# VHH binders against Esterase OVCA2 (ovca2): the designs that were tried, part 9

Target 1, 230 residues: Esterase OVCA2 (ovca2), of Xenopus tropicalis (Western clawed frog) (Silurana tropicalis) (a4ii73)
Amino acid sequence: MAATETPGAAQKRVLRVLALHGYRQNERSFWERTGALRKRLRGRADLITFSAPLLVPDPDAEPGAGDPDSLQDESRGWWFSNPEQNSFDAMEESKTCSGLEAPLDTVAKAFSELGPFDGILGFSQGAALVAIICALKQQGDPRFHFDFAILVAGFKSLSTDHAKHYQQPITVPSLHVIGETDRVISAAMSQELVSHFENPVILMHSGGHYVPACAPQKKVYWEFLDKFLT
Below, E stands for the ipSAE of ESMFold2; O stands for the ipSAE of OpenDDE; V2 stands for 0.75 times the mean of E and O plus 0.25 times the DockQ between their complexes.

## First folded at step 1 (VHH)

Design r4 (framework vhh_rezetamig_d1; at its last look DockQ between E and O 0.04; V2 from the best seeds 0.00; counts 0 for: pae E 11.7 > 2, placed apart)
Fold by OpenDDE, look of step 2:
Structure r4 (fold): chain B 230 residues (1-230), chain A 121 residues (1-121)
Amino acid sequence: as target 1 above (230 residues)
Amino acid sequence: QLQLQESGPGLVKPSETLSLTCTVSGGSISSGDYYWGWIRQPPGKGLEWIGHIYYSGSTYYNPSLENRVTISVDTSKNQFSLKLSSVTAADTAVYYCARLDEYSSGWYDYRGQGTLVTVSS
């Protein structure tokens, strides 16, 4: 009686998504803040978080209290709109921002060392960077290989140095998550970014500046991600 | 029926910490489908999102309040709490605990009756 080897349950492919945090966040904090989303995406997508390259000064930090061991808890940013003050404001028009090279290299390194990835996710400043990365990818930048982007609270960077990345429509499949009552990144800002993408999927939620992951949003995430599991 | 009830002091002195607790009845916080959060309405102003927590403990805060806000959950008691440090007169508001659902019924589908917290010397 030949034991019919039950065809091995085809290990359901789980998508790997590189997740870029917002301004003044880091790998750990963003991991924690995306806990609900990670749970909702269980079995479909895994989020991989990492820290941006720039340290953001804590206005309340006493000079000299920098415990080297506390670096993991330090606030991070991708670029500064005001390099002189080491600060970022999404609404600040800047002629001179800290270059994109450092953040792009950091992301590229993550792709190289932690990849391969099926997708990329960004939140707030991270989402703005993801949009730029999408533009670079479509232009043939070999550092970035992925099939889709999720942009939560995304916006168009107001840096003059970044303007070139919005000149052509972005064709990367994209999901834009927009908070209707977001006071940090307004819905209008996110919609402006959306206008630069071809065939974007838009998820509106009634909430503010966070990554929504309630049961209704799960459906939209799943529908979007399922396109890439086949 | 799910019910939420805020509890805590109605008066807080400037620079002190505002502490509120939300008790949930008629359902479990550990349902895994919703955020449990705090919103407030200052006098004459609109609703402001403070932050929320998932039953697993993951939190998200309003960036404008992030440095002063702590939200925690006690699943054993079916409660979650708000701490807001270094309060000023600007923090005077009616505070609501809510189950947040951005699609089913807007910002929240269930909310407490609210509790007025006044910051005064």
Scores: ipSAE 0.152, ipTM 0.616, lowest interface PAE 2.5, mean pLDDT 90
Fold by ESMFold2, look of step 2:
Structure r4 (fold): chain B 230 residues (1-230), chain A 121 residues (1-121)
Amino acid sequence: as target 1 above (230 residues)
Amino acid sequence: QLQLQESGPGLVKPSETLSLTCTVSGGSISSGDYYWGWIRQPPGKGLEWIGHIYYSGSTYYNPSLENRVTISVDTSKNQFSLKLSSVTAADTAVYYCARLDEYSSGWYDYRGQGTLVTVSS
């Protein structure tokens, strides 16, 4: 992932952004699915992807089926809303999950081994975790050091164990990217999360559940990111 | 092998309620990894998403139809259903039930064979 620099960029640094994938993605698939965004951000920010700790079971699994699907070993998630079935749904309320210790340790390890980072980005379930990390950071958690967050198709976790993280307004500078036709994380769900942030920047797009990178959207990303260059 | 099969009347009078059931076999509707939904294709037009449901009962509807649509699930029968009220000729279409994988570009990864529903007096 060697950078090619423009002449102007040779005198200025490029922001480093840790990127948290969505449910059932992994480091490689998220790298691929953010290709358009990474192209639009060239010279301004580098996205660094990594894999969530939990393996997600085969989505085609049928009780009694004997043939393993090798793709299942790579599908990952940050937590399960239903630990008995190893599954997640953003609208499912849960009293407990497997806890956030494993996913938070995984993110903390990425900070220590791959950092430092100027910002953090999350998509879908990854964005929900980013919001929690923002709350932890502003409360003094020494594992997480960054200046901004980008939350794509974000939502508020409905796990009761996570509710404590939404008790105070989150002051980390934030860009929230919301799809008007998102059929997985509705715009209303994303707006509910936005209400917990102070002074959020909002990018609305007419599309669905993905990381947008068309020409109109790149200007919003650029203007947001440019605020954090030295 | 997962199979989805639509069933219900193929002819519905205007202003009445269109009602369809999807029976799932070769897989469990209560898997927790999927949404179960309805799409339709009016004659000569593209596919239109109607809505979908999670096994717990959480529903997601196309905003253009949300005032007329009810999707429900019966996990004990491994079935889910569609009711579309106050139908008109514009609701004539081939209706498909489908399984949605959250990350498959927002399209359904498995779909039934479809059933034509005609709204006519």
Scores: ipSAE 0.000, ipTM 0.284, lowest interface PAE 11.7, mean pLDDT 82
Fold by ESMFold2-Fast, scan of step 1:
Structure r4 (fold): chain B 230 residues (1-230), chain A 121 residues (1-121)
Amino acid sequence: as target 1 above (230 residues)
Amino acid sequence: QLQLQESGPGLVKPSETLSLTCTVSGGSISSGDYYWGWIRQPPGKGLEWIGHIYYSGSTYYNPSLENRVTISVDTSKNQFSLKLSSVTAADTAVYYCARLDEYSSGWYDYRGQGTLVTVSS
């Protein structure tokens, strides 16, 4: 329920998880879409989220939406598969992208300013970025310190700039959440990403492209997270 | 404003291929990060998603229809099309073309008026 504010009250340690939203989302929309999950994780884990650095163009947007308040409603992305059009599709192969320096610097800044974090969670494009961050952590990148990853509707990036991150099995403890009826990231695409992880935990659900948090999924999240609460 | 319009034969014989085209006006298929797709409503039933396409040619199909469905895009004509092979009476429905925002809403924000396709000998 509501916050416990009294100093000296009995406190339980709660995991802090940095959460990366999907393509065309932002901090606000992702917070709304993870409400059910946050409710199920209450007392075990807190999700901390922020907006990706790239603005996704919207041809339907009205001119003049450039004030600070309107920025909170802008669609964001981590990278573009077509940098000339500022567009992204998970099945689009890209020989060269904008690289990952801007999104990786943004995530590194979140670790520095909002951390420490016990784990990292990503959804869709954010989950693809989480897999890359896991590979970088495993290679000794000092920007990223965490113990586990949760990848929801994840996929293997088809950018040639990212191919190097899949050359060795990723040993970070991981939970992969896959929707059987996902119309954007098929179960097969997510299962391909799973194949690059050592000893992954897999949660299949009958739904589509969202972060599931019904009663059966709650048990799997709890069992996974409880390994890091001891 | 964006408008979508279905066109194609309203009657198809069993075992033949259903073929529909969607013409987009007031916006470009190649601009923005939207999918362009087909949904249908059989008489007395709910909406069923058939599939969608990204302007680059990437396709996403309903697994129950995957072996029979092909969606293609022609960005020069600002059109996309549906081919559904080996039709039966169960394919009788109102067919809609739509712009879908799968990353954000998970559904369509614009839809055509629909066209009835009857499968009958």
Scores: ipSAE 0.432, ipTM 0.743, lowest interface PAE 2.8, mean pLDDT 87
ESMFold2 (binder alone), look of step 2: mean pLDDT 84; pTM 0.855

Design r5 (from r0 with R99T E101L D103G F104D W105F S106E G107P S109F; framework vhh_rezetamig_d1; at its last look DockQ between E and O 0.07; V2 from the best seeds 0.00; counts 0 for: pae E 10.9 > 2, placed apart)
Fold by ESMFold2-Fast, scan of step 1:
Structure r5 (fold): chain B 230 residues (1-230), chain A 122 residues (1-122)
Amino acid sequence: as target 1 above (230 residues)
Amino acid sequence: QLQLQESGPGLVKPSETLSLTCTVSGGSISSGDYYWGWIRQPPGKGLEWIGHIYYSGSTYYNPSLENRVTISVDTSKNQFSLKLSSVTAADTAVYYCATDLYGDFEPYFDYRGQGTLVTVSS
């Protein structure tokens, strides 16, 4: 065809976004929980997700013969604030974050094996890790190459191992999505994390602890992402 | 299986502190697996989340109640408790202790005890 592009019909590349799930989630459950967001982002961004390295004990798992458990049913986490009990609390000050494979090394491996990525998205514990990764990127860490971050229900890690990453403002372009009625990560906790970012874009919603994707949120996501489309 | 049982006075005078205890059996509060919460339903109204606690002592309170509510755990007795101060007739409700998985999920607290009616009257 010899036709010129019409306004609004320009050819666009789809952004690739590495997405980090929250505590006690995994690749499958997070994919399911981001279905509405993925629908809203269709044609603008693709989410790529994978399971965190640490197994979180599942109290509802049935002990049984055969293969009752699958990898798809395993609860995962990025770190434990209480390594002795393999448990996590976003409000607990901890001297160590723990696991067989360091969460940062796991994400670096995902960049190497599943990349390249244009951006990174995190939910809850995953968003806390995204903030640390943004700090490392701006400090020159060559493992992490991306242009933007989306942090949903994020919080400032209280692990002493992570405190150094908040000493300077984080300059990575960021979108922070905060639920006013969040019963897991309060809006105040997310606002504390926002204070460590320069020129953050903020999306407040009236809901609780989830990744929102209704029509009003769609506009904010689109406006943010359109700055990075090529 | 987990079982939750409320206990405490069914009648509280205005201006006093409402105090309820939840006894947990079939599991341990000291495990990092569950939130331990309180929900209430006033007569003719919907369910209202009061707050919840994690075994570590981290508390999450309904902002409308946070100046009056305290939730605490006693891991040695496998119990958690609610104190609601300065009660009025508006605090008359069926009170439930409830639990949900600790994780990055919206907590609905659908797993509950039987509920206990607390009437605030003089």
Scores: ipSAE 0.676, ipTM 0.855, lowest interface PAE 1.0, mean pLDDT 88
Fold by ESMFold2, look of step 2:
Structure r5 (fold): chain B 230 residues (1-230), chain A 122 residues (1-122)
Amino acid sequence: as target 1 above (230 residues)
Amino acid sequence: QLQLQESGPGLVKPSETLSLTCTVSGGSISSGDYYWGWIRQPPGKGLEWIGHIYYSGSTYYNPSLENRVTISVDTSKNQFSLKLSSVTAADTAVYYCATDLYGDFEPYFDYRGQGTLVTVSS
């Protein structure tokens, strides 16, 4: 008649979140840039970073081989708004851009090889792609299986080639993180993207273009994520 | 390896403007990888984030100070600066310039200068 009980009680499972970096970042630099957020989410969610498929020229190339920011030399992007210059700017209105086939295939491969994932997160250009992926998932694309999205400094692509993805409200549960003083992706640009989502959760912060993880902000992330642990 | 060095007057009179410059070596402000900021430590208190700037000119200020603070960058000189107007004795502190990959600056920063004491007196 042995009565044994395991101390420490029930163990909460940890959500797996695929993380899409911003323009000119890569898997490693985004891992480093999300360090504060990953610390705040310890025990609730793991972020899995990976690199976008397009190499981006580095106009600010650091001199010498001993550059402590050697990650800068492997700068990556999801698409170009100016395919003739292989460059991107979020505020560039253009009828022409590089296609989405390569970035979507890259994300689909991440789902197949690194998944399953409970959610998806994007920063800046990565968040713009996450919004498009949410629309594709909602329309039945079998490559993308997840329950929620986190869009940090997100925006609506200004390419006419991408406009079709914003024609119907997106019902994927979403958390939108918006910097009040973001001068790379203005709050107005992020709020325009929000208007395409149903029932969005919005985290406003007083800062600019980064992934916020200060103590007050962690509660919003926690409350959002906890909805998906059941 | 990035190195940051504060410079500027160590004594400022009340109601005047505190002005500091940070010179960056071992890397470039215009690389776009870091946020460049100012923090301070008043005597007997913890670190306080003042604000930071991205190389593009985007500024971010502590709301308690934002009406008195200006941060600017000069990428050609690889420098960024702090101006804090209308100072009082409460602004006496060790001032540090710092850089942060994540823009959090509390409790995280990647590199920090050795600091410079600025005393507001008389």
Scores: ipSAE 0.006, ipTM 0.220, lowest interface PAE 10.9, mean pLDDT 82
Fold by OpenDDE, look of step 2:
Structure r5 (fold): chain B 230 residues (1-230), chain A 122 residues (1-122)
Amino acid sequence: as target 1 above (230 residues)
Amino acid sequence: QLQLQESGPGLVKPSETLSLTCTVSGGSISSGDYYWGWIRQPPGKGLEWIGHIYYSGSTYYNPSLENRVTISVDTSKNQFSLKLSSVTAADTAVYYCATDLYGDFEPYFDYRGQGTLVTVSS
């Protein structure tokens, strides 16, 4: 009696999502901040976090205490709206070419070394960068291969150097998560970004500037992600 | 350690403009590390966010107060200020200046002043 090996339950494919943190965050801090979301996405999607290339000055950092171990706790940013001050403000109009080259290279490296990825997620400044990356991908940039984008607290960059990336509608499937009471990135700012995407899914939540992962949001995340599991 | 101190009149007449200044010590406003904000707590009520400013001068206000609120920053003095016009008795509160790393100002503040009571009375 040949034991019919029950065909091994096809291990449900888990989506891999590269996650870009906000300004003054890093790989570790953003990992922690996305804990609730990671829990909700367990078995469906895995978030992979990494640090932005720019160090944001810490006022409390003693000059010279460069403990290599302290680097993991350093605040990071993707670009500066004020390069002279090494600072970023999402509401600041910048005429200065803080080149996208460094942040894009960093993300490209992550795709190359940590990939392949099914999707990309960004929070705040990271979401703004994700929007640009979507535009670049659409234009045929070979560095970026993914099927969908999740933009949490996204906004349109006010840098003049970035304006070119918003000239054409972005067709990458996208989920935009918007906080109604977000005091950092207003709902209006996020809606402005949404207007540049074709067929966007919009998730509104009543909260502020964070990655929401409550039961109502979970449903929307699952519905969105399930489109890519087939 | 960053310290914030509110200063200004404790009494304002109705229809006048409430003016407060926050003096920052132990750090520089121009460092770009924080958003600088104002919050208030009316008697018997919860905390209300008024607005905040970045060192660059970019502001964001509570929509309910937007038409009456002006926040400004003076980096040379390491100060930022609040003006609230056309005050009424409803504007009586303890006013706090505060910082937030990310500009959310809820539910936690990085640093906050001791607060100053402003009473609106004739």
Scores: ipSAE 0.007, ipTM 0.274, lowest interface PAE 9.5, mean pLDDT 89
ESMFold2 (binder alone), look of step 2: mean pLDDT 83; pTM 0.851

Design r6 (framework vhh_rezetamig_d1)
Fold by ESMFold2-Fast, scan of step 1:
Structure r6 (fold): chain B 230 residues (1-230), chain A 123 residues (1-123)
Amino acid sequence: as target 1 above (230 residues)
Amino acid sequence: QLQLQESGPGLVKPSETLSLTCTVSGGSISSSDYYWGWIRQPPGKGLEWIGHISYSGSTYYNPSLENRVTISVDTSKNQFSLKLSSVTAADTAVYYCARGTYTIEVSGYFDYRGQGTLVTVSS
């Protein structure tokens, strides 16, 4: 919605959504990558994003190929499935991870300092964290107040420390966005996460590992969000 | 006909707050099609993104600068501003204001920038 106040005019409500980026992304790269989604959501929702607390080493970085502005290439993550190597793999079963204290405190600080928020959105590893936050909210965690979640290319964490969060159905209203050709987080992995939510809305797209914002799919986002604009 | 013009002091003392304003002409900062931000280039180095503000007022800052940066908009003057607190010699740079667009899903894209203004942090 247009955010300028006009004397005597009714204020339009716009939903505020806290958005959690994926593994190896950061605030800047995620904001740029969600440009098309933000365009589709204009007048209904604003996305507010921030960088995850963990610096991810990029062993695959090509020396001398980067932008002269090196900060554009900084990689962040929410947790490591292999803390000894500071790495994450969604398919790796982990008996010990880097812990959730730092990422949860970071998200809680965002709720406290940038909120209030109507909803939360996550992509990839960020979506896995959103699911855990939904479970914590449902269990009465006072740090997290929101009405809905959008989970894009989400998956169920394979860390044994996180298994407790999937023990009962998550009742937070949810939209799950899944890519049929996603080679990073398969549709089957996302469907496994969906199975832990009550009455989920599912948006399936023909693409791979990204946040989709195609015009035909805009209707699903709008119909989902409109339930929270009243 | 879109023009972006930076203004503010060219010399700032260490520990003080750097304040710059961008005046937009030939376009409206209230347009929902665009976002507005700041980038800088230290002498002999590459461009560094500082932050930007959406038409709705949502702000996004470089993590390396986030505790020192505030970007705000004044729609009545068609201007947006940067405040960078606790400056040091490392903040010496040419500062540019810039416009970005929601129509392109591309990392690091600003489709227009001002001429730039040199800010020296010294003494």
Scores: ipSAE 0.000, ipTM 0.114, lowest interface PAE 14.4, mean pLDDT 81

Design r7 (framework vhh_rezetamig_d1)
Fold by ESMFold2-Fast, scan of step 1:
Structure r7 (fold): chain B 230 residues (1-230), chain A 122 residues (1-122)
Amino acid sequence: as target 1 above (230 residues)
Amino acid sequence: QLQLQESGPGLVKPSETLSLTCTVSGGSISSSDYYWGWIRQPPGKGLEWIGHISYSGSTYYNPSLENRVTISVDTSKNQFSLKLSSVTAADTAVYYCARHYTYVTSGEFDYRGQGTLVTVSS
């Protein structure tokens, strides 16, 4: 016999959301920069974050002596659009990239070791990776199990190697958060990504390139998340 | 040690083009991790963002200046430049070149040059 729903089924109180930071961020800086969002989501969703696998070189980087008494803050990225220079530009069309094997393996390990997760959230380059993960999940990739996605300042990857992920409409329920004055990822770039999702929920804000969490935006986050609270 | 240094004429005649160059030393301009841009401060007023450029040439301009401003990058010289056409006395300001993180809004800068005064006068 098929499994039946019972009236005694427990209410799900808090969603678990895997959160992917943006380019040049890491677990620590992203956790600090999402403090306001985490406060607004308290009691509805918990964010779990981790650092991307690739080291992003900085012009200010000093040769470290490997001092074990000093905390090294490393800029991280999910992929490079220019692997020759270990750099990334969302505006540059790239025929090749550093590959998605390392970032996808890193996210898959987070799902297996820190999961299960109800949803996935990404910011900037992390949001572009979330869109690709949604497409892979839809294609039957067994590594990725989640019910919704939140994409903040997201964009469509211009790597030709990634074009295959946008060929079918993505049916994963999605919330797209877009800054009207974003000078890094323009609203038009984020709207291009939105066009690849079915029935997207859109939150426009007057600000720029950050994860917004002001009181007026709380209602949109809460209404979206409440659909997945059981 | 990263340093940004503005250079260009300190006097420009009305209706002409203001041209400034920023020379970057102690770091590479060819990284897409940063935008390289221009901000200005007219006498007695606040800072105004003019625009910025990536190493690949992607540009973002202040909408109020967009029809007059061009920013370009020369990675071989480790330099980027500002051209502001059809200048008037209102364009008199201290001009700064700056490095911006790609994850922040315009108006936030990581490093800034010392500034150069440009006076628009006949």
Scores: ipSAE 0.005, ipTM 0.264, lowest interface PAE 11.0, mean pLDDT 83

Design r8 (from r6 with G100E Y102I I104V E105Y V106G Y109S F110Y; framework vhh_rezetamig_d1)
Fold by ESMFold2-Fast, scan of step 1:
Structure r8 (fold): chain B 230 residues (1-230), chain A 123 residues (1-123)
Amino acid sequence: as target 1 above (230 residues)
Amino acid sequence: QLQLQESGPGLVKPSETLSLTCTVSGGSISSSDYYWGWIRQPPGKGLEWIGHISYSGSTYYNPSLENRVTISVDTSKNQFSLKLSSVTAADTAVYYCARETITVYGSGSYDYRGQGTLVTVSS
């Protein structure tokens, strides 16, 4: 029972990272698709995820074919670039988007109920929202408290309502993960978003539209995250 | 229930334009929840992605092919089409039309593909 611990000698707890899924994903599918990343981050960071507020209709679904009690399998989105069709296209310029009030309130609620968080991670549409949240945090928005952001397959929103968030360089420490062969969000689109961040760390991988977690990517994630451990 | 079917000439002469149409049945092409794309497989080689189009007509092409490729969509016919100009023998391949979801990642980003159509470039 003799205490051998010196005050201040303890390592910081594992980082907690709020993770925002991509368009047409949800908490369950995103958790399943980030299994490799979560394995690589074990002991350094825990990912906490939740479903976006908007239901994305499946135009191929047969009426009544789904389990009415299976909310876990519902496709979700953060905003619609075409609210009349309840659809999203990252390459579509939109003046009539569904707005950011609902997604920002949903993320703020996650910070309040599931937090505190050390960082925020987004994939695809979730990464575009993370960039906006970083801009809001920099402008003094009290809802968002975190030290770093990881943006995977991110892009600059083309919605007219979102243009104001890119007017100043974003100073939040950031890691941008970009697929050289990404056919959904091109490397050029992600590089455009990177241009709005100050001192970004960039991880390029040879793959497409996914969250990479192979051995070469592991080193970059670890080096980035270790800056926020004690 | 969703099915994709390629159609078009199986033989194209060098320097001419290869033209293929994909007919979509059992689902609507009018949703931007999906991209509609073309991929090809030359004999004895791997799959090569050509490009895709959204319901609204937004296109992205393989940079190696972009100067020769045009993809268009006709939502009234539930069809999308590929034009590949200035063809050579190297363009001989099985051509597939495919639905690509924006949330599918890794190899096999296509949820549905047609059965493929062989296009031979020869005089």
Scores: ipSAE 0.006, ipTM 0.318, lowest interface PAE 11.1, mean pLDDT 83

Design r9 (from r6 with G100V T101K T103E I104Y E105S V106S S107G G108T F110L; framework vhh_rezetamig_d1)
Fold by ESMFold2-Fast, scan of step 1:
Structure r9 (fold): chain B 230 residues (1-230), chain A 123 residues (1-123)
Amino acid sequence: as target 1 above (230 residues)
Amino acid sequence: QLQLQESGPGLVKPSETLSLTCTVSGGSISSSDYYWGWIRQPPGKGLEWIGHISYSGSTYYNPSLENRVTISVDTSKNQFSLKLSSVTAADTAVYYCARVKYEYSSGTYLDYRGQGTLVTVSS
């Protein structure tokens, strides 16, 4: 738990946010590519990130095409919509997913070993997993303790096994960040996920599939996070 | 090495349907996690994204073209195709097929494209 030893008008604690990367990313690439966001959040929130458990094969790779010792460039994913090909497509309907126990256990381990956390942030496939985690927390899952969620380019999982997580409105305070020109996860797909959250805060930006951190977006992030600082 | 090649008629009459095919060699569409798409460049203008498709058939279209565009994939031939209906002179452009990759920082981008094919809409 964070200390409150500083006397004064407000607590000076910095929020700790567990951040879940998107499909084909990993801890290193996601950390590097959230540099602008981390800079904008200095003094309010620290992002803690880690790699998803599933290795995503490169279907174009030939044997010997890469350095086999370079683990820093491994593409990672949270689950596969096509487990026979170890691939994921947000638009692909599937009766079952593979690896959902593995990603949930991995996130639970992060809460246990790196926590406590005040919030959770996800991007793309990571944001879809964050929504499921919010539903599990609301259902009383003791593994997940946090106060807010930030979902960037999120979507509703089309895996049949995941439909149960969207049956009740999710009451976790949430910020949804949506790109108007996102060509991977359309604004409509993200808005479908938003419809399952109660009283969501929405940040629309003119860009595509990334975590925005320009000056106008900074104000919305700060306003959202400040509700959890005092 | 992955190569993409456009094919189809270079002349289409107004109100008809423009049909183009992209043949992929040096790589497989059927098990790719990448998207396969179409981009065009009208004379004297910038590139315009038309749409893209996954190997599983999931499609994403430019909203301004959505009502006229159909993209399909044929994994048995390692090909994907574009149909653009109700064409006008404004659809005259060089059409490119491309492999579309998404990355966190840039969104979607092309990592391979064909050489392009000029399609003229006239009588």
Scores: ipSAE 0.000, ipTM 0.342, lowest interface PAE 11.7, mean pLDDT 83

